# VH-VL binders against q9umr5, part 1

All scores and structures are predictions.

Target 1, 268 residues: q9umr5
Amino acid sequence: SYKPVIVVHGLFDSSYSFRHLLEYINETHPGTVVTVLDLFDGRESLRPLWEQVQGFREAVVPIMAKAPQGVHLICYSQGGLVCRALLSVMDDHNVDSFISLSSPQMGQYGDTDYLKWLFPTSMRSNLYRICYSPWGQEFSICNYWHDPHHDDLYLNASSFLALINGERDHPNATVWRKNFLRVGHLVLIGGPDDGVITPWQSSFFGFYDANETVLEMEEQLVYLRDSFGLKTLLARGAIVRCPMAGISHTAWHSNRTLYETCIEPWLS
Below, numbering starts at 1 at the first letter of every chain, in headers, positions and changes, except where a header shows other numbers; antibody chains aren't numbered by Kabat.
ipSAE, averaged over its two directions, is called F for ESMFold2-Fast, E for ESMFold2 and O for OpenDDE. V2 adds 0.75 times the mean of E and O to 0.25 times the DockQ between the complexes of E and O.
Where letters were taken out, [cut] stands.

## First folded at step 1 (VH-VL; framework fv_nofazinlimab)

Design b1 (at its last look DockQ between E and O 0.02; V2 from the best seeds 0.00; counts 0 for: pae E 3.5 > 2, placed apart)
Fold by OpenDDE, look of step 1:
Structure b1 (fold): chain C 268 residues (1-268), chain A 121 residues (1-121), chain B 112 residues (1-112)
Amino acid sequence: as target 1 above (268 residues)
Amino acid sequence: QVQLVQSGAEVKKPGSSVKVSCKASGGTFSSYAISWVRQAPGQGLEYLGYIIPIFGTANYNEKFKGRVTITADKSTSTAYMELSSLRSEDTAVYYCARDEGYSSSWYFDYWGQGTMVTVSS
Amino acid sequence: DVVMTQSPLSLPVTLGQPASISCRSSQSLVYSDGNTYLYWFQQRPGQSPRRLIYKVSNRDSGVPDRFSGSGSGTDFTLKISRVEAEDVGVYYCMQGTHWPYTFGQGTKLEIK
């Protein structure tokens, strides 16, 4: 039998968005139990990410307990960060494939049409004023806002991304790294035509330097220092990078070719 | 110079709702948070919640969660605080306040003039 | 919730004399960014509150230098070196580190 699949949605998303994905899984892997977690939907997805992690943890624990052979995670957009954190805090998770579906794994810094109402172009350079404060960190978006021009503020004020990245010292860093390394495969999916994740390479742990030049995963300090296990995972062949062009952000979970190429191989 | 101008005094019956407005002028609206604080007669200050207009979602003191709704209209630079299921204990002056536009110096650099809300049978 | 405790609650002062208000928090107010989000507000009779001090010891623009804030962790103090008539009112400390944000009870400063 196929391992259960747990799906975690993104910002302002709903379970209905995954109807095509469910169809694809059912067609190609009949009998698979797929659970789209209906938590923190809509505006509730703006809740602090640690709160979301706790909520999703409570939901996945029973599923994992009933699946001794392991489970697969498909985590979309913001959900990818939630899942990474989830795997970091759970010392007993049994996740085989962690599929990060167009997630801002290295953070977000940019305005897009999809988020224009939240991130006006004029506000991108000034959002640090809001996000890197106790006020701003009460919103999920600020939890992974990564301003390359205000690195000190990010490192000190980020209550989520900087911690799960191990970029700021904390007493759980070693344990979280150990926990995250329990994952069988980390499947990173994204592409240049996403239009929301900025830069799109963030889905592959790439990100801006201080000059807004995009550096790859292997050039990131978190990789070089193996702060949460990326270097270790790569060394053991556990990281899969699946870039695909021609897919907009809202279509990653609804594209058959993408599913067959980047998702299906890891659901066995 | 930044100014916050609130709506006028309200007299309400128990069980009803009140909606107070706070219009900001003289500065940007979306880059700041608008907080709401109330003060019962002869009492101290109590924090209700805040909104960051650009996000369109408010954060509430759990004490008031479910009864307080904070909203913002970016087009008019106006924030609103609605309190439902009014009780006599809700009688207070309600203040809106703006935070400074720097993460390290948030919290109430400008205040509205206050709106007296009286709940009485 | 973090409890903010002020003392004294009533503070009669002679003009020209110094005044001191204490504020204690039930837990440390040091945030992850290393800042301490402790604020002092002044509310004159019939007026809206006014911020005097931000982050423990920083005076807002227009605040006389006779006002000073100090402290760390859980213990904070507002001092007025020479009380003037215009200083009459209620003073509040507030913590902005832990949600939900909370105020002290207030200290009523009066002239003897």
Scores: ipSAE 0.184, ipTM 0.676, lowest interface PAE 2.8, mean pLDDT 92
Fold by ESMFold2, look of step 1:
Structure b1 (fold): chain C 268 residues (1-268), chain A 121 residues (1-121), chain B 112 residues (1-112)
Amino acid sequence: as target 1 above (268 residues)
Amino acid sequence: QVQLVQSGAEVKKPGSSVKVSCKASGGTFSSYAISWVRQAPGQGLEYLGYIIPIFGTANYNEKFKGRVTITADKSTSTAYMELSSLRSEDTAVYYCARDEGYSSSWYFDYWGQGTMVTVSS
Amino acid sequence: DVVMTQSPLSLPVTLGQPASISCRSSQSLVYSDGNTYLYWFQQRPGQSPRRLIYKVSNRDSGVPDRFSGSGSGTDFTLKISRVEAEDVGVYYCMQGTHWPYTFGQGTKLEIK
């Protein structure tokens, strides 16, 4: 009846965090097989993102194989970056809806309690000194740190985000774009009261220019060059933008109105 | 359940060094912060620093910078605090402490029993 | 360093009566993420410290509901609604907003 749903959690997170989301899916789409992946839980979510992508890939392959009609992904926060990388590296994925739930898709440039715990003497203005070092790139948070004032360092040092965005040339760029474009719909969810994702428009592929003015998705170079398929996807009507105010970062998966408005319509 | 067991009391002379151990059991050792806090006799608590073993990240209170080294041995689930150039005012009970689980509290969920270090001639 | 100042330093209390401990910081404890990292610890005689309250007002698991924390900015309070015999000990506030993290001097609670 309903396509299986795979849930990928975020930083410092676990499968328990999604209990309310599971309730909502069961109520509106009874019989749906929902798998919340139990990998890289808690502090293990700080491992390098490519390591996480490899582990999650191994877990989703058998689920996708059992569902030839397709699956849906619901991917929260850091998990949305894992999922986007999966869509790029998997030649044979069958994802219909990729639902990105307040994910820093264009990166992060903001102080958080997680960064405070890791690097208590640093602020967003000087964190590039840590994150754009080989040691810093061993932390998942630094894999998508995007300092708009140090673009040259970002482009050189980023082992993850600059690659999956096609901001740095690499031999897989054409294949990754082709794979990403097999997705049926890209559903982008986020909002101004998130409090963690900075700028919050990163969840919609917006980001700061060098003056910290937010450029929306259609103004981004990665969109204009269509480096990984955003322009193509928008042109075929496959991008859904669902912003919602009044939701903090930890509440996206436990808000019923958000679910009904932004998630439920895409769980065919 | 989380348990932190510290090494025994030590008596040291001024100018020497002391190394206190803190063995952790329960939970994943590598991914938790282990903090060091001391308490001079009849006095309050003073924070020395912490280490996050999975990342090798150690953060020190500047008051002790250059005298304190905090390390971890992942194979034995043991953290260490070494204080050098000891003075009589370093006489204190030294505690290790850890944060708990997935709570975002980050600070001092569990404490060791304390290690008395006495610095005297 | 942020200075944490507790008041009173000595607090004799009659059993069953309320107790209140003040903690003031030399700087705002509101961090750039909007959180306030203020903690309360209890140290019973002869024991290691124990955390009671995290982030101003959240009670730890197993802490009786007679303990409550409140405050904002630079001024914070720990209250015990009805003091019991096992509440004897020293109470510390701690700030975790500004590195290095610092403790108050302690408040010794005793039964009259």
Scores: ipSAE 0.400, ipTM 0.715, lowest interface PAE 3.5, mean pLDDT 90
ESMFold2 (binder alone), look of step 1: mean pLDDT 88; pTM 0.894

## First folded at step 3 (VH-VL; framework fv_nofazinlimab)

Design b4 (at its last look DockQ between E and O 0.02; V2 from the best seeds 0.00; counts 0 for: pae E 3.0 > 2, placed apart)
Fold by ESMFold2, look of step 3:
Structure b4 (fold): chain C 268 residues (1-268), chain A 121 residues (1-121), chain B 112 residues (1-112)
Amino acid sequence: as target 1 above (268 residues)
Amino acid sequence: QVQLVQSGAEVKKPGSSVKVSCKASGGTFSSYAISWVRQAPGQGLEYLGYIIPIFGTANYNEKFKGRVTITADKSTSTAYMELSSLRSEDTAVYYCARDEGYSYGWYFDYWGQGTMVTVSS
Amino acid sequence: DVVMTQSPLSLPVTLGQPASISCRSSQSLVYSDGNTYLYWFQQRPGQSPRRLIYKVSNRDSGVPDRFSGSGSGTDFTLKISRVEAEDVGVYYCMQGTHWPYTFGQGTKLEIK
């Protein structure tokens, strides 16, 4: 039989967004229990990510308890950051595959239509003034804003991303690393035509240096220092990279070829 | 079914102020923008500004700086536009408008019925 | 402010014939995210404006397929392939790329 699958949505999403993904899973893995968590949808997805992590944690505990053989996570966009934090804070998680579906794992540094709508006078070059303030950190989108030209402000002000990446010292760093390393596989999915995640390589733990040149995962300090376990996971053969071109941000969960290539093999 | 229902017509004297309401039903009030646009009789459309209720702070067209205030009351799903120091040139139909659901790049996808504000002695 | 210029300002059209309305912006409407925030609205006599086209060429739900939008950069066009009696009204383009957002002056469509 197949392990249960838990789906965590992204910014301004709801459970309906994943109807095609549910159909694909039912066709290829019949009998799989799939739960699309209907928390923090729409407007509520702007709440601080730590609030979302706590709420999702409470929802996944009974699902994991009923499945001692393990579960899989499919986590889309902002949801991939929620799920990575879950893997760090839960001493008792039993996640086999963590499937990160076009998630800004190293952060976001790009203009998007939703940022334009929220902050119409701001662009990526000056958004740090809003996001790296106490008021800005009350919004989820600012919790993973990562301005490569204001690294000192990022490291000081980030209440979420800098912590789960181990870029700032905190008392839970050792425990979070141990918890994260209990995952069976980390499946990273994304591509150059996403149009929202910037740089798109953030979905693979790549990110800009100060010159806006993309450094790949293995060139990042968090990897080199093994701050939260990426180097250890790679050495175990537990990291899978599945890039795919031609897919826009809203189409990752509704593309059958993407599902068959990047997701299906990991739903044991 | 998204609906925006505005308050009724008003006649005002120069130098006074007017506050127009816009009550939203259908969809999630906090997750969209409420914009204000006016149309003088026989003329085109002019944008005043907008508010995103979850954010609480409005964005204003600089042409109206200091005279317009846009607010929202989440508990009643109602947005307000107040225009002060009224002049005869402010005589217009005032519309509220919003985007639909999760589509934050779709400005003005639903409009209220309009509120006529007449400024005369 | 970005100036939006429409032509023609008055457009008499015979029923069943095509109509075309141009809109030109004073600067590019391509935003840094690659999107072009150009919109078309219809205002029928005595009614509130209604959105027809969003982001240059995307038709809203319930808008007849005889309406189409095109263009890029600074030059945009709304076309009606076969004008019907219900199409009478004023048509506005609007840009949402540059704050503050601005409208064209309007094009009055009339049946002749």
Scores: ipSAE 0.409, ipTM 0.724, lowest interface PAE 3.0, mean pLDDT 89
Fold by OpenDDE, look of step 3:
Structure b4 (fold): chain C 268 residues (1-268), chain A 121 residues (1-121), chain B 112 residues (1-112)
Amino acid sequence: as target 1 above (268 residues)
Amino acid sequence: QVQLVQSGAEVKKPGSSVKVSCKASGGTFSSYAISWVRQAPGQGLEYLGYIIPIFGTANYNEKFKGRVTITADKSTSTAYMELSSLRSEDTAVYYCARDEGYSYGWYFDYWGQGTMVTVSS
Amino acid sequence: DVVMTQSPLSLPVTLGQPASISCRSSQSLVYSDGNTYLYWFQQRPGQSPRRLIYKVSNRDSGVPDRFSGSGSGTDFTLKISRVEAEDVGVYYCMQGTHWPYTFGQGTKLEIK
């Protein structure tokens, strides 16, 4: 039998967004128990990410307990960060494949059309004023806002991303790294035509330097320091990178070709 | 000069709802947070919640158990505070306050004039 | 929730004399960014609160230099070097570091 699949949605999403994905899984892996967690839907997805992590943890623990052979996680967009944090704080998770579906794993610094209503272009460069404060950190988007021009503020004020990345020292860093390394495979999915994740390489742990030049995963300090286990995972062949062009952000979970190429192989 | 102008006094029955408005002028509305604070007669200040208009979602003091709803209309630079299931204990002056953000030390640089809400049978 | 405790609650002062108000928090108000989000507000009779001090020791524009804020961690103080008649009112400390944000009980400053 196939391992259960747990799906975590992204910002402003609901379980309905994954109707095609469910269809694909059912067709290609009949009998798979797929659970799309309908937590923090819609605007509730703006709740602090640690709160979300706790909520999702409560939901996945029973599922994992009933699946001693392991489970797969498919985590979309913001959900990918939630899942990464989840796997960091859980010392007893049994996740085989962690599929990060177009997630801003290394943070977000963009003003795309998708988020234009939330972050006007004129506000991108100034969002640090809001996000890197006790006020802003009560919102999920600010929890992974990564302003390359205000790295000091990010490192000090980010209450989520900087911590799970091990970019700021904290007493749980070693344990979280250990926990995260329990994952069988980390499948990173994203692409240049995403239009939301900025830069799109963030889905692969790439990100801007101070000059807004995109550096790859292997050039990141978190990798070089192996602060949360990326270097270790790569070394043991546990990281899979699956870039795909021609896919917009809202289509990652609804594209058959993408599913067959990047998701399906890891659901067995 | 930045000004926060609140709606007028309200008299409400227990169990009803009240919605107070706070119109901001003299600055950019979307770049700031609007907080709501109340003060019962002769009492101290109590924080209700805040909204960052560009986000469109508010953060609430859980003490109010979902009775408070804070919204914002960017087009009119107006924030709203709605309190439902009113009780006599909700009788207070309700204030809105603006937060200028990181560069200015945040928290409540400007205050509205207050709105008296009286809850009585 | 973080409890803010002010002392004293009533402060009668002679004109021209100094005044001091203490504010203690139940936990450290130092945020991860290194800032301490402690604020002082003045509320004159019949008026809205007015921010005097932000982040422990910074005076707002228009606030006389006779007002000063100090402190760190969990202990903070507002001082008025020479109390004037216009200083009559209630003073509140507020923490903005931990959600939900909370105020002290207030200190009523009166002229003897």
Scores: ipSAE 0.291, ipTM 0.712, lowest interface PAE 2.1, mean pLDDT 92
ESMFold2 (binder alone), look of step 3: mean pLDDT 88; pTM 0.892

## First folded at step 5 (VH-VL; framework fv_nofazinlimab)

Design b6 (at its last look DockQ between E and O 0.02; V2 from the best seeds 0.00; counts 0 for: pae E 3.9 > 2, placed apart)
Fold by ESMFold2, look of step 5:
Structure b6 (fold): chain C 268 residues (1-268), chain A 121 residues (1-121), chain B 112 residues (1-112)
Amino acid sequence: as target 1 above (268 residues)
Amino acid sequence: QVQLVQSGAEVKKPGSSVKVSCKASGGTFSSYAISWVRQAPGQGLEYLGYIIPDFGTANYNEKFKGRVTITADKSTSTAYMELSSLRSEDTAVYYCARDEGYSYGWYFDYWGQGTMVTVSS
Amino acid sequence: DVVMTQSPLSLPVTLGQPASISCRSSQSLVYSDGNTYLYWFQQRPGQSPRRLIYKVSNRDSGVPDRFSGSGSGTDFTLKISRVEAEDVGVYYCMQGTHWPYTFGQGTKLEIK
């Protein structure tokens, strides 16, 4: 029988968005229990990410308890950051595959319609003034805002991303790394035509340097220092990179070829 | 079923202020944008600004040069628009509107009934 | 401010015939995320405005399919394939790309 699958949605999203993904799983892995968590839907997805992590943790505990053989996570967009934090804070999670579906794992530095809605006079070059304040950190999108031109502000102000990346000292960093390393596989999915994740390589733990040149995962300080376990996972053969061109941000969970190529093999 | 109910018509003298209320019912209030739009008699629509109550982000049309204040009270699900230093040109119907936020766009999906504000000497 | 120019400003239409309303903006309405934030509203006599079309061409829930929106960049059109008596009112385009958001002058549709 197939391990249960838990789905965590992204910003301004809901469980209905995954109807095609559910169909694909049912066709290829009949009998799989799939739970799309119906929490922090729509505008509630703007709540601080630690608040969302707590709520999703409460929801996944009973699912994991009923599946001692393990579960899989499919986590879309902002949801991939929620899931990575879950893997760090849960000392007895039993996640086999963590499937990160176009998630801004190293942060976001791009203009989007939801930033336009929240802050209509701002753009990426000046948003650090809002996001790197205590008030700004009360918005989920600011929890992973990563301005490559204001790295000192990012490191001091980030209440979420800098902590789960091990970029700022935190008393639980060693325990979080240990917990994260219990995952069986980390499956990274994204592509150049996403249009929202900026840079799109953030989905693969790549990100801008101060000159806006993209450095890939293996060039990142968090990888080189192995601050939360990426180097260790790569050495174990546990990281799968599955880039795919031609897919926009809202289409990742409704593309059959993507599912068959990048998701299906990891739902054992 | 979302409803927006506005306060009643007002007659004001030049130089005074008016505060129009917009009470939401039948849906989520605090996480949606509440916009204010006005329409002078026989004229088109003019956008004043909006607030997102959960986040306290209020955004104003600079035409009003600091005369407009938009606020919200989450506990009563009520938004307010206050216009100060009133002129006869401010005579208009003032509307509030909410959006669903569906698909990451702005949508004025529900409108209040309008509040007539008359400024006369 | 972005100027939105509608034409015609007055549109008498024979019942059952098509109608077309033009809206032009003083600058492109394509935002840096690739979206075009152009909206159409209908205001029937004595009523509040009602949303018809969002993001150029998407009909709102409950809007009849005889209404359609099209256009790109700076030029946009609202079409009614067959005008009905209930369509009488004033139609406004609005841009939401550039702050502050602005409306066209309105087009008054009347049955002749």
Scores: ipSAE 0.273, ipTM 0.651, lowest interface PAE 3.9, mean pLDDT 89
Fold by OpenDDE, look of step 5:
Structure b6 (fold): chain C 268 residues (1-268), chain A 121 residues (1-121), chain B 112 residues (1-112)
Amino acid sequence: as target 1 above (268 residues)
Amino acid sequence: QVQLVQSGAEVKKPGSSVKVSCKASGGTFSSYAISWVRQAPGQGLEYLGYIIPDFGTANYNEKFKGRVTITADKSTSTAYMELSSLRSEDTAVYYCARDEGYSYGWYFDYWGQGTMVTVSS
Amino acid sequence: DVVMTQSPLSLPVTLGQPASISCRSSQSLVYSDGNTYLYWFQQRPGQSPRRLIYKVSNRDSGVPDRFSGSGSGTDFTLKISRVEAEDVGVYYCMQGTHWPYTFGQGTKLEIK
């Protein structure tokens, strides 16, 4: 039988957003038990990410317990960060494939149309004023805002991304790295036509330097220092990168070609 | 300079709702948070919640069990605080205050003049 | 929630004499960025509160230098070196580190 699949949604999503994905999984892997976690939907997805991590942890623990052979995680957009953190704090998870579906894994520094509907009068260059504060960090978006022009503020004020990345020292860094390394495969999915994740390479742990030049994963300090295990995972062949063009952000979970190429191979 | 001007005093019946406004002038409405604090007669200060107008989303003190709704209209630089299911214990002066971002490190740099809300049968 | 405890709650002071108000938090107010988001407010009779001190020891603009804030972790103090008549009112400490933000009970400063 196929391993259970757990799906974690993104910002402002609900379980309904994944109806096509469920259909694809059922068709290609019949009998698969798929659970789309219906937590922190809609506006509730703006809750602090650590709160979300705790909530999702409570939901996945019983699922994992019933699946001793392991489970697969499909985590979309913001959900990908939630899942990475989840795997970092759980010392007993049994995740085989962690599929990060167009997630801003290295953070977000974009002022796209998708974000503008939320704060249309804000510019990305000024969001640091809001996000890098205690009251700003009460919102999920700010938890992974990564301003390359205010690196000191990011490193000091980020209460989520900087921690799970091991970019700021903390007492749990070693343990979180150990826990995360329990994953069988890290499948990174994203593409240049996403239109939301900025830069789109963030889905592959690429990101801007101080001049807004995009550097690859292997050039990142978190990789070079192996702060949370990326270098180790890559070395043992556990990282899969699946870029795909022509897919908008809201279509990653509903595109059949994407599913067959980037998701399906890791559900067996 | 920056001023926060609140709406006038309100007298309400128990079970009804009240909506207080807070208009900002003399400065920018963006990149700030608007906080709401109340003070019962002769009592201390109590934090209700805050909104980031740019986000259009508020963070609430759970003590109020969903009775408080904070909104903002950036086009008019006005924040609103609505309290429903009013009780006599909700009788208080309600204040709005502006919070600066991290670059300044200030909370509550400007306050409104307060709005007295009286709940009585 | 973080409990802020002020002492004393009533503070009668002779003009020209110093005053001291204590504020204790139920947990550390040091944020991840290393800052401590402890604030002091003054509320004169019939007026809105006004900020005196931000981040433990920084005076707001226009605040006389006779006001000073100090402390760390969970223990904080507001001091007035020479109390003046205009200092009459209620003083509040507030923590802005942990949500929800909370105030102390207030200290009523009066002239003897």
Scores: ipSAE 0.403, ipTM 0.761, lowest interface PAE 1.8, mean pLDDT 92
ESMFold2 (binder alone), look of step 5: mean pLDDT 88; pTM 0.902

